# VHH binders against Metal-independent phosphoserine phosphatase (IPSP): the designs that were tried, part 5

Target 1, 238 residues: Metal-independent phosphoserine phosphatase (IPSP), of Arabidopsis thaliana (Mouse-ear cress) (f4ki56)
Amino acid sequence: MGHEWIDAEREFKWSEDVKVESEVTEIVLVRHGETTWNAAGRIQGQIESDLNEVGLKQAVAIAERLGKEERPVAVYSSDLKRAKDTALMIAKTCFCPEVIEVPDLKERHVGSLQGLYWKEGAEKEPEAYSAFFSSQNDLEIPGGGESFDQLADRSMDALEQIAKKHKGERVIVVTHGGVLRAIYLRITQASSAGKLLNASVNVVHLRDQKWIIDSWSDVSHLSSVGFLQRGFDGDAKP

## First folded at step 17 (VHH)

Design z2 (from z1 with S56T)
Fold by ESMFold2, look of step 17:
Structure z2 (fold): chain B 238 residues (1-238), chain A 126 residues (1-126)
Amino acid sequence: as target 1 above (238 residues)
Amino acid sequence: EVQLVESGGGVVQPGGSLRLSCAASGFTFSDYAMYWYRQAAGIERELIASIYRGGTTNYVDSVKGRFTISRDNSENTMYLQMNSLRAEDTGLYYCAKERWRVYDSSGKTVEKFDYWGQGTLVTVSS
């Protein structure tokens, strides 16, 4: 008898071997609800502006949508109030008692443009305006503003750290148009991210160390509340 | 088992220079953005510099042009070169690998850092 011993665990492992799909981390990225300055066409950057009445209703609508989907294990936000307020609404509906504030997800500092109306930027701050729309990714915006590379590096690092804590899980992250654009462009290497609408839902997956866009700029939950059609389009002058 | 150990602090005269180090262990250093904070007496800790995986850096206005953050991933070490030091730069300097806070509907926030060591003291005096 050549096999006087039996390895049942070895045979069990092989006979029950089946292909297992790689675990997918799902991050639901949300642009905060509409603010007073969004409605006015005024450049916020890192200046605080509160959700307006439409923005509050948008926060409710997105919270209700996400509350009907698979429950997230955590809710994250930038440290800007408009994002924090949107995230609190989502967290309440999804039964997440706390929100995790991630400062590196704050909107791009746009230097001397902050506080201006978009329509007056080229006249009042031509160098900063030119820098914001420049294809030079390492060009910092005058007045303490960030280059695209600075924004994108911190946005992707934040995204990676969140994903690392949630392998195979679903989380919600509330952030800003510039951050979403940077993430999209870094993942896809595309030339444009398109318009990014207030209260839009943007879903990315991490599978096998590769980021995949599952859906982008989805506003289907806003049919009754509405949204600003112009959105954020960092690739085109207004 | 995460450890972040600050060193290189000391007493210097205004206009002087000092180089701080942050030795890291217990995690994959190259996977993380790294940060320097400082805390002066009676003031909340302030982020002063950041360095990201891609090598980009950011600074608060009060130190930009005078301080330089850098990292050496092969030595698991982050640095802060401080030039043209001023009296207002006096304080405890801390490094961090995470800057997250937690908040709820009350609006109260709490730090979520895994490690705040003793820091390294920088004193700028005449």
Scores: ipSAE 0.737, ipTM 0.884, lowest interface PAE 0.9, mean pLDDT 87
Fold by ESMFold2, fold request of step 18:
Structure z2 (fold): chain B 238 residues (1-238), chain A 126 residues (1-126)
Amino acid sequence: as target 1 above (238 residues)
Amino acid sequence: EVQLVESGGGVVQPGGSLRLSCAASGFTFSDYAMYWYRQAAGIERELIASIYRGGTTNYVDSVKGRFTISRDNSENTMYLQMNSLRAEDTGLYYCAKERWRVYDSSGKTVEKFDYWGQGTLVTVSS
């Protein structure tokens, strides 16, 4: 009948909603804003360099974009200042009073390359330069640097632990180009992650123990502020 | 109830060896990266070795080549094999499953939440 039909329809929809078992954890991964060393073409790795004026404006743009989206329950960052400063801007705008520092999300240690200009790398540190671009994933970069596998293992472990604390929730994670590349490659098993741009937004989902890339390398919020076109490109040949 | 219990510490001469164990309970051990830290008297605790779920390891320079971190997921136990011990290795050794800290939006406050073990004392002495 009409009344029972209406009640049955609403009950059916409600019953269907409560029967959904899968929860989706959404992690919005952000590459920190531009630094003075990014602009200079200088290799940072784990060496500190401050956000420059463009990087600060990029952090504002990210924060404004994310502040208009569904509010995250937490903001995470690596322990490097450039990531922490970007994360603090996001946290302020998204009304998250605390930020969680996750050391395993720090940029790849790139050994003897750290501090060099990219244009100098092949000449001044040929073995480290070759190791950075090598397809051998267990090759450590000379000078105390990390292999790709070391970077990827710690990056994925950190991502998994964040997701474990936030089942069915949305969080923001500010990290680095190398970390983002490692996450992408481990989730997709692809041969390339493309360029990772400063202040890009990269969204992953965890559902039923499976990671899915929802969107990647989104810089649509930066049209007025701008960004360095070269980005991070760990796939480029030397 | 999460518990991490370190053992295997003791007094050893320079150049000697010790094997530390970290017995874990109250959580799914294989789901976590695990870490060894050490703390000398009056000094802040420092990370010395890490082991990740994918099997990779990392070490600080002062122990690399002398210490080996390993894990046995079937026994919920992590190990630290310490060889060629030096006086500077003296300290309280802790295991941990998390290294996270919290800071506020001003960036001025840091709290540490990365301790899960009680520690085991290693003394390197003649």
Scores: ipSAE 0.747, ipTM 0.879, lowest interface PAE 1.0, mean pLDDT 86
Fold by ESMFold2, last read:
Structure z2 (fold): chain B 238 residues (1-238), chain A 126 residues (1-126)
Amino acid sequence: as target 1 above (238 residues)
Amino acid sequence: EVQLVESGGGVVQPGGSLRLSCAASGFTFSDYAMYWYRQAAGIERELIASIYRGGTTNYVDSVKGRFTISRDNSENTMYLQMNSLRAEDTGLYYCAKERWRVYDSSGKTVEKFDYWGQGTLVTVSS
């Protein structure tokens, strides 16, 4: 029994002792605060919708949480207003006078679904609705929409370029549910990313050229403000 | 340090074709998404096509189906094959490796990257 325990520990430690480099880049990914269309159950995609009163309070709560943590060296966002406005709130509290706008972090274009209520998508745009939920990763959504592969490629390229500029540093990136899902699935190879809640904090690390999920879909800062329970769930229909 | 050199522009009749090249140096080309922009007289440069490390591409509606972006990582070169050219395609064509801008609470945005080449002129005329 004791021989087995010793051998198991040495085998485990042997594997750990092989690594020779550790330099950690931390990227704090934030889904923008709640919008008017989120609350209404309307599909935004790349259509603009403003943060609502709850969304603004969520942005304050995110900023307060991140302001108590290690100060980031930069704040990034997509070019959609809901993400930019959330990022500005964070940047203020974290003493970043400018935010870096990254167009490739824009939410997925979902084609003819944009502007519809989720509940009416299957009836009014059955082909686009089917394409959105399809397991075919290269299938573009009718109406100018993006395939999952198109979304994931641009999302991961943006993430990699941000990390390259910030080796060993901490940065904040404000983006969207579809982008977060794509990043999660590309890093983990899982079948689902779960629900991506408005104003959630999702932390990834780059260490030794390997992406690691540190935490995901964390809403602990929203206990008093609240959040929409349904969140974004690209794996399941509303 | 970073250099992007566009070439292959010229004068062509409507319906014609041109192939643009973007020779890149001063960075690890295969690590970057690459983009084509164009600038018509009196307007800002506009994105027209993107190619990502995973091989996917995106196009603006006005060129989709007519233009094809591609890359050769071994030659550090990106291409734009332009078919079925129209008068509205006339302009200076630029390549880029970044699309980032900065903004603050005023809402004004300013380009962050400084790696524009001279462009290559495409003129579509009868």
Scores: ipSAE 0.768, ipTM 0.892, lowest interface PAE 0.9, mean pLDDT 87
Fold by OpenDDE, last read:
Structure z2 (fold): chain B 238 residues (1-238), chain A 126 residues (1-126)
Amino acid sequence: as target 1 above (238 residues)
Amino acid sequence: EVQLVESGGGVVQPGGSLRLSCAASGFTFSDYAMYWYRQAAGIERELIASIYRGGTTNYVDSVKGRFTISRDNSENTMYLQMNSLRAEDTGLYYCAKERWRVYDSSGKTVEKFDYWGQGTLVTVSS
């Protein structure tokens, strides 16, 4: 009675480590087009200013660029007109039916500096001017302005909330130089965000709860329209 | 289910004080900026105070220096300390975790307000 040893070849099913490819959320951050005040070197903050002729052309250029790229699932904007107008152009071209306004994406309130020219700020509002360029991040700008921390917190919170809603998706966010600067600095922990140009395209990615700057202050789409070279640089005195 | 329950409202004389509370549930409270809104009779709802995840706060000019927003993440509760109350502060006060508006191709802006409570009534009257 021959005991046939059934050699149970345990087929070691190699569990294919399904590398759950972490979904990347892409947020295209856009600085609004050039305004009359930008051209004049006037400090806007949260004061309304319209896009000038160049700014309108820039908005079109941005829209055309983005329209050739992957279609975003949504377009967000600060509720300031200059950003909103830029966003509307983008939304139209990208076939987004709506622009979602996010108040926390507003430009930094710069207190008593608002309405002044950069050239005269130090003279007319020296305390506010000093506060704006201060390394003290919790220092509020006199005249009801925001500290850098206030700006950065609300900016990042807005960014995070948008990202949470659009995990693994591409979205456009139209905002302002101060907000972009704040976001950049919070993400990179760098000492400077560099010059932020009107109508610049800035791409950030969120992967595995980590923000990464993919591209920054890209104005390659403005070759035919032009742009102000001075940009926004909150890190250095004009 | 997300819930935001406001409390602490009441009748107070001008110059008086109230402390409002917002009890949050159904979401990770600490992961969100939180906001206080108010709505006076016949007036649109207005944002009055914001507190962000980092702890910074913002106020509208009308309440600046008088109101203080705070949060206790361990208790999932946000507060609004209201001092030096005025008649114009009368209204329903709401707590929110989001505050976006939608602009559509029709040219209309629709406010998307995320709160889950009945609000708390604050009446400032002599």
Scores: ipSAE 0.869, ipTM 0.931, lowest interface PAE 0.5, mean pLDDT 90
Fold by ESMFold2, last read:
Structure z2 (fold): chain B 238 residues (1-238), chain A 126 residues (1-126)
Amino acid sequence: as target 1 above (238 residues)
Amino acid sequence: EVQLVESGGGVVQPGGSLRLSCAASGFTFSDYAMYWYRQAAGIERELIASIYRGGTTNYVDSVKGRFTISRDNSENTMYLQMNSLRAEDTGLYYCAKERWRVYDSSGKTVEKFDYWGQGTLVTVSS
């Protein structure tokens, strides 16, 4: 009893005044744990890089936190190994035997920047570097990279499809900094999503066809393990 | 329940053009991203093009600049305009509405909710 609180928002009134809260779909978006290339300051994009020792500990910390919360009905991830490995740790602790791989949740392809150190980008690939930081949302990054609009469209389509399958339910989705930034900016219309930290927890709600940010960039579960202070995409600006 | 019917394939010379169609039913077409896959003999289907609800498109390098994906939501139909066809474009072409798979700690993946119609055959030959 008391697990659903329609009573918390009401004054005692005759039944005509009683409001029933509409169902809420809760999606817990997680940025994967730290990788070796994160620690090195290397640009991954869609290049594979493994979780490092810190990243594995971060995945344990996320899994422990989510295991103490309401059990999710499903765990989703991008198809990149760093996200899949983080999601498997969460799924194990939450007793979800399978994880659903969603290729459209993979990180932004950043073209010829992939594999470079961030500190080298402007000098070695000036056109791709400029395109990555451009305010032109339809500009594709040279070297086969995606524009912001391409990333955001596939990210939001994936999010909407997941939400359609889980009306009124809670799910976990493990993805990447660029995807999280795109989702935030499309929901809020803000100019910045802030730092998208490794192993952060970011909660969105869908109610009455409207997306709402419930919390963003929460790293409170990482106080003992630690995390890199620099973000991906959200904190690098020329 | 979901039905995806590909058509428009045929035999064409190198440098020629074809337009493929994907007629969709059993779901709300406008709510989904849509995808074209290609399967050459003896290999797994490969994604070649995608189109999203916001109107953006993505292509693999081998078809970019030559193929154009489009959709008509009022007709529940997706298209693939294929120009400057090459011999390596020969294969069965399929459309899809989902690309999801499941996996577990063993690392093996299986297709989730994949539906594959008959496909439409494109043959590029002199």
Scores: ipSAE 0.754, ipTM 0.884, lowest interface PAE 1.0, mean pLDDT 86

Design z2 (from z1 with S56T)
Fold by OpenDDE, fold request of step 18:
Structure z2 (fold): chain B 238 residues (1-238), chain A 126 residues (1-126)
Amino acid sequence: as target 1 above (238 residues)
Amino acid sequence: EVQLVESGGGVVQPGGSLRLSCAASGFTFSDYAMYWYRQAAGIERELIASIYRGGTTNYVDSVKGRFTISRDNSENTMYLQMNSLRAEDTGLYYCAKERWRVYDSSGKTVEKFDYWGQGTLVTVSS
């Protein structure tokens, strides 16, 4: 009576770990082109200013760069003219039919500092100047300015809302130095965002509800146009 | 379905106070910044107050110091405390969860307001 050993070959069904490739949302954050005020070292805040000749060329350079990359599904911009004009150039080149204005992407309101030169800020508006560079994030800048927390909250909220609308997609967002700084610091929790240059391209990714900086302060597209070396540095006194 | 319902409007004398409410439903209220708009007769709708997820607030200059925006995430409700009311505060007040505009290829800007209510009327009159 031969005991037939039924070799139960346990078919280990390798559950194909369906690597749900978590859809990456890509947001290309662009600082607007150089303005006359940037060139002059004048504090803009939320005051309107125009792109200068260099800024216009920078906008073209950005557009050309981005036009060679993956086509974005949308272009967003702050409602300030300098950002909007930059965004319009990008949108045209990228065949986006419209620019979506997001007021919460506006530059930081810097209170009584607005309109002053950086060089004179400490002398003319010492309290506002001190507040701007303060480590106290909830301190509002005198003259109706925003605290860092106010800036950061609205910036991040805008970013998050855009990302939610475009899950797994690529979008362009044209904004300002203060906003970029705020976003960087909130994402990385670093002590400094470094210099933010006009017309810089900054790429952030959202994956699994986590923001990652892919590239920051990229100005490689400006080799023929040039850029102001001082940039925007809200972390250090000029 | 997303719904925003404004309430609390009424007639008040100059210097008086009102408290507006915005009841939100159909979305995760706490995940959104919220905004108050108003529209006076013959004037375009304007943003007057913002409250962000982190709790910070912003105001237009005309209402700063007089109006206070707040939110209760547990109740899915946003508020606008309006003090020292003026005649110029008269208008229809709306709440919204978005405040974007579209600039189209024709050069026109169209405001997109994300609200799902009829607004609440505030009349300041002697």
Scores: ipSAE 0.874, ipTM 0.933, lowest interface PAE 0.5, mean pLDDT 91
Fold by ESMFold2, fold request of step 18:
Parts: structure tokens; sequence; C-alpha cells
Structure z2 (fold): chain B 238 residues (1-238), chain A 126 residues (1-126)
């Protein structure tokens, strides 16, 4: 019965399918829930502030949304409590018993601005305030603060290292507005990242060594809980 | 097999200088941010300096202006130039390629990475 030749049509199809089906690493970036200092309009940077009642409800809403989506293989967070607490809620709902703490995902150190109300920043710390909004990307903020380049380098390195451990997989990463802005600007080379809202979901993909923004600043899960409209807006000018 | 080998430590007078080296193997060195840690007797290792793939560096306040981290990716080596040394700089110095920890709902945090070398001892004394 029959000849021993290989079916050329089926072999071509298998070769074509292998070349077309590049694996995609999906990283779901989440800004932590609202904190007491967010609500007060107070600059946190690397100073700790707890999730408030709204922030806890936002963490539940994020966890419920992500629990209905494809299960992630891991949950990561910055080492700041507001991000860790948001990440724990997500991890519980997504059946991840542990969270991986990544210190390089902590919020930008904003120097002498930390602890001030936004309303008083320009008056009380004019040099630091000016540095925060400066377009000079290598300008460090007075008082031990980071330049944009310092923040962006550590943020992108952290993102790349996470992606290396999860080729073709989906993970959740809970971080901060400044970090999200830096990631967006480095991936897109845009001039603005827009407002980064508390508890927003921001999805990036890595395919064939290229980062792609899949969606950004999505708050559709917060319709009943709500969110602060001002968000994080590092692009605003004084 | 990942290896990180620190060298260049020694005994130096206050105000003196030392240059530490971290020879790396078993991974693509240029793909990683690299870190220097210091461990004084009886305390945990603490981060003192970082260098990222984009070329930026970070330092803790106690060493900023005195220490300079650098790297040579072609030689898989990171350096720490330490100037104006003080007694408080005495300790074991380690390099690392990861800083991650793991935690759960209990709030306990443990280091995730396990590639510590022997370190190199720096002693600043009269």
Amino acid sequence: as target 1 above (238 residues)
Amino acid sequence: EVQLVESGGGVVQPGGSLRLSCAASGFTFSDYAMYWYRQAAGIERELIASIYRGGTTNYVDSVKGRFTISRDNSENTMYLQMNSLRAEDTGLYYCAKERWRVYDSSGKTVEKFDYWGQGTLVTVSS
C-alpha cells in the first residue's frame, strides 16, 4: 500500500504555522489602589502611605476583573506597602500563594517634595518642584531625588528581567504612576503618557524582542467603586 | 552555573581608596542590572550602589560622592571605586544580579536569589 514520501502540503503547513505562532509575553501592569495621601493631594514618592477605604475596594475590583481573565503564572510588586497590599489581593483571587517583591519597581524618589502637598510644592520647594517637571531627563531632584533617566532605567530593567522569566506567559505587576509613565515613554518614545489613574490596568506585550502597548490606563472595572480623576500626571507643567 | 567573584578588598587607613571587582560568569552579563551590597558585622546585607543597562547609577546617601560603580561588559566585570573611606565602610562587599524577595499574606519576606559569593573584606582602620 502506498509510497513512503512525505505529504508536502502538510509539511508546508506545519512549517508555516511554526513561523507564524510567535509566543507573546503579557505583562499586566497595575497602579496600586488609592491611598490616604492620594486623596489628600499629598506627594508620596517613596514615603509609605496606606490604602484607604476606596483603595481597598479598588484592589477588590482589580482582583475580581483579573480573576475572570486568563490566570497569571505569577504576581510581582514593588516593595512599597501600598503596592504590596494591592498585589496580595490580586494574588489571592488569582490563586498565586506568593508575591515577588521587586525593589526597582518602587515609586520615583522625588527628593525634598516628598511629604508636601502638591498645592505647596512650588512655594516651599521651588527647585525640587521645577526639577520634577523639567524636560531635562538627567536632572536629579534636590533632596536625594531621582532623575527621570534613573527611574526609567531601573523600571525598564525590572520589566525586562520579569519578561525573561516568563516567555510566552501572563504575569501581573503592581507598581506606581511614575514607573508606569517611565515604561510607557521608553516603549513608545512619545512625549506624554497621559494621566495614570489609581487602580488602572495597563497591558504590555513582548513579542520577538519588541515591546508593544496593548492597552493603557484602563479603569473600566472601577465604574461602581470610582477613582480620583486627577491621577498621576507627570506631564503637567506648573 | 552562575558565579560572582568579588576581589580587591583589603586594609586601608581612613581617607584611603580601594577598587573592588566583581567577575561574573554563567549568564549574559550585559543583560542585567548589577548591584553592590555591603554587610557590616551583625547586620543584613544592604544595597549601596546599582548600575543599570541604560548606564544610570544609584547610590545610598552614605556613599554618594565617595563611591563610583562602573562596568565593563566586554570583560563581564563590575567595579566599585571607593574613595574617602571611613570606619563605617568596614565590612564584606558582595555583588549581585538580582534583588528580588518573596512574601505572602503573613507579611514575611525572604530573599529569592541564591548566587552569593564569598565577598571581599574591606577593613578601614588606623
Scores: ipSAE 0.759, ipTM 0.893, lowest interface PAE 0.8, mean pLDDT 87
Fold by OpenDDE, last read:
Structure z2 (fold): chain B 238 residues (1-238), chain A 126 residues (1-126)
Amino acid sequence: as target 1 above (238 residues)
Amino acid sequence: EVQLVESGGGVVQPGGSLRLSCAASGFTFSDYAMYWYRQAAGIERELIASIYRGGTTNYVDSVKGRFTISRDNSENTMYLQMNSLRAEDTGLYYCAKERWRVYDSSGKTVEKFDYWGQGTLVTVSS
């Protein structure tokens, strides 16, 4: 009874190149809710101002929106009160135990413009006003203000550090108009970031070491609350 | 009406000191940045010192460390302390409040319009 050695030709199945789907890091950038100074058209910079009634409602609206989306692993915020208060609302709704404060996410220090109304800046502090709107990115605003480059450098550094820590994860970052503008311009190399509205949701992705804007200046969650139409426009010309 | 009156100019030897004053009226002095300009003979008027609303200051390199701009809001007066004066500091000195600027399409300042006084003459000569 001849043992027919069935030579099972091991079909060399070439291992299907597991396309390692590049891990996408998602950063949801949020501008803080409306403040009393925003409503008044007053220049805040790094001066503290509280959320007004509308701002508080906006914060709730943001939280409700984000609470219905994928749960973030962390919530980061500027250490300025208006951002922090917005972030706390979001963190609570998204079941994040804490808000991580990041000083480099602070609004641009705008020097001697701080505390003025936008409408009076050109008259009362013309040099600072001109510096703010200058195309010269390395020009510091008089009175201890930051240049655009300084703002952009620290903003991007913060963003990159957060992304590095949370590779392939979703995180929320609450910050300010100037910071958002800076990030947008650095990522896209565009000439303008457009208007940045209070309580806007902005989504950026990091994939294969490349930043991509997924969505920008989304305020769809504010339909019942409302928002200031002027927003922040750092690209405006004097 | 905005009025600016400069005083304190004179003749001084190299290495000497002068203190200029500017009396301001016709506007809320404390609410505005103020400036010192100077104009040497045959040369365009130049900004040399700025004092902002919050009291911070800025200087051009040529006067930095030698000149000090200050203000007394209670007296509506701005000052320029000039030390270690040089021959090249000779000129007519103007106190200024900026009125408006003209910008080009890129947002660059192309012209400035200022309120200024009659000026005060500073002559540094041996």
Scores: ipSAE 0.606, ipTM 0.860, lowest interface PAE 0.7, mean pLDDT 92
Fold by OpenDDE, look of step 17:
Structure z2 (fold): chain B 238 residues (1-238), chain A 126 residues (1-126)
Amino acid sequence: as target 1 above (238 residues)
Amino acid sequence: EVQLVESGGGVVQPGGSLRLSCAASGFTFSDYAMYWYRQAAGIERELIASIYRGGTTNYVDSVKGRFTISRDNSENTMYLQMNSLRAEDTGLYYCAKERWRVYDSSGKTVEKFDYWGQGTLVTVSS
């Protein structure tokens, strides 16, 4: 009685290519609150400056706004205090126990311009001032400053790494005006990023390896607090 | 597993030159910015040079004009050419893939995301 081993070739029907809908990564880019130097029109760069009273209120307003939105999986910040302080407020409100510090999200080092007032920059440091506003993206600002390309590369690298770690998720990134400008210009290839306001909320999406600006320079949450109208504009001479 | 292996350290006289290498494995090398750190005795480890995916580089002021960071993605290797070496350049040199920090609600650092090797010793002395 020959046991016919019925070789049940289980036809592994490769289930239909469930088109995994390309997961959208959302990064909420936040410019830190107003600092004493912002209010004074003083060039900060990578010099530390504290949030002023308005900036603190702005940070709270950002936190409250974001706290009403989808909970982020993580909060990132540059290692500069003004960004970190803003990020900590956001993290607390969004129930993120920690903030991840990313040095490459620092504001642009602007060389010998750092510490000067914008109104006096051209007079006191004309070469650095010219370099800052130069269309030459590889030109470093005298006094140890960064070129636009340097800023843009490190900013985008940081952004990309964050996105890779949080594919299909929502994250908050607190950074600076120069970084935001660089990111915007790299994503859009536009000639200008416009005014970047303190405490602005900027939303970008990554889908299928393509960055899209969803919203930019949103300050709707600051109606009760107020904001500096001039913002950050690295595209035009003040 | 991420592995970074530094080499090329040694003893050199002031004004001399060294070339450090960092062999990387366990990750897609070309997808990451890379960094050189150094640590002198009794001093906290410091970032000295960065090279990004696009090829741009950054340096701290103390090494600018003397050190050159570069990478060969085909070989998964990063380099640090060090010229005009000074006594203050003495220390352990580390290559790193990441340099993120985690801090808590108090602002205290609670974790570091640094991937680096065992380091290579550079001694600049007469």
Scores: ipSAE 0.862, ipTM 0.932, lowest interface PAE 0.5, mean pLDDT 91
Fold by OpenDDE, fold request of step 18:
Structure z2 (fold): chain B 238 residues (1-238), chain A 126 residues (1-126)
Amino acid sequence: as target 1 above (238 residues)
Amino acid sequence: EVQLVESGGGVVQPGGSLRLSCAASGFTFSDYAMYWYRQAAGIERELIASIYRGGTTNYVDSVKGRFTISRDNSENTMYLQMNSLRAEDTGLYYCAKERWRVYDSSGKTVEKFDYWGQGTLVTVSS
């Protein structure tokens, strides 16, 4: 009575690893257009300044570029006028009904340097000037200014909050050179963010809780308008 | 459900001190920046202090050196230590989780807070 051991070949159906295509959140970070103060080499910080004629043309160029791309679900901006004006142009062209202001996307408060010219900063406010270019990230700029850590924390928190609200979506964020620098350095842990030009387009992706720089300091849309080569190089002594 | 409950308000003389608390529930407290706002009678609500996930803080000029914002993530609580209180500090103090302002096509800016509490009243009077 030969017990035929029926070797039940358990066909291990390799469950096709449903590659859950991790939803990618796309944040298009835009530096505002050129201002009168940018052109003059004057330190703005959180002081209000208006877009100049070039800046307005740059804002239009950004809007035209982005209008040809995938439609964003929202446009965010700092509450500073130069960013808001840029954002409004983008929102109109991209058929976004409103601009959402985020105060934590404001430019770095640079204390007693605000209102000075870069060329005179070292002489008129040497302590503040030294603090601004310091490698000490927790050093506050005299005159009520922010440390790099303060800037970076609020910038990243704002970015993370926006990303959480728009998981798997595309959004536009209009902000400033200092904020962009801070975000870049926190994401990449690099020593430098390079030159951040007015009206530059910067694309970052969030996938599986990881930020990736897709493109940085792109000004290809400004070929007909021009741009100041004086990028915000927060690490380079003017 | 997200809940924010402010406490610690009261009547104090000029130069006095108060400590406000904000108890948070219904969300991962440590994952969010938190804010204190205040609203005086007849005046728009104003941001006065911020504390971020990394622990850094920011203050408006009118409270710098007098107020200190802090948080205890283990207790899901944010604090505002207020020293050297002035009459102009009188108002309703609110705890907030998110700050958004909407600029609509009409040119109006409307502050939208996703979550705020009922507020706690601070009265500074002689």
Scores: ipSAE 0.872, ipTM 0.934, lowest interface PAE 0.5, mean pLDDT 91

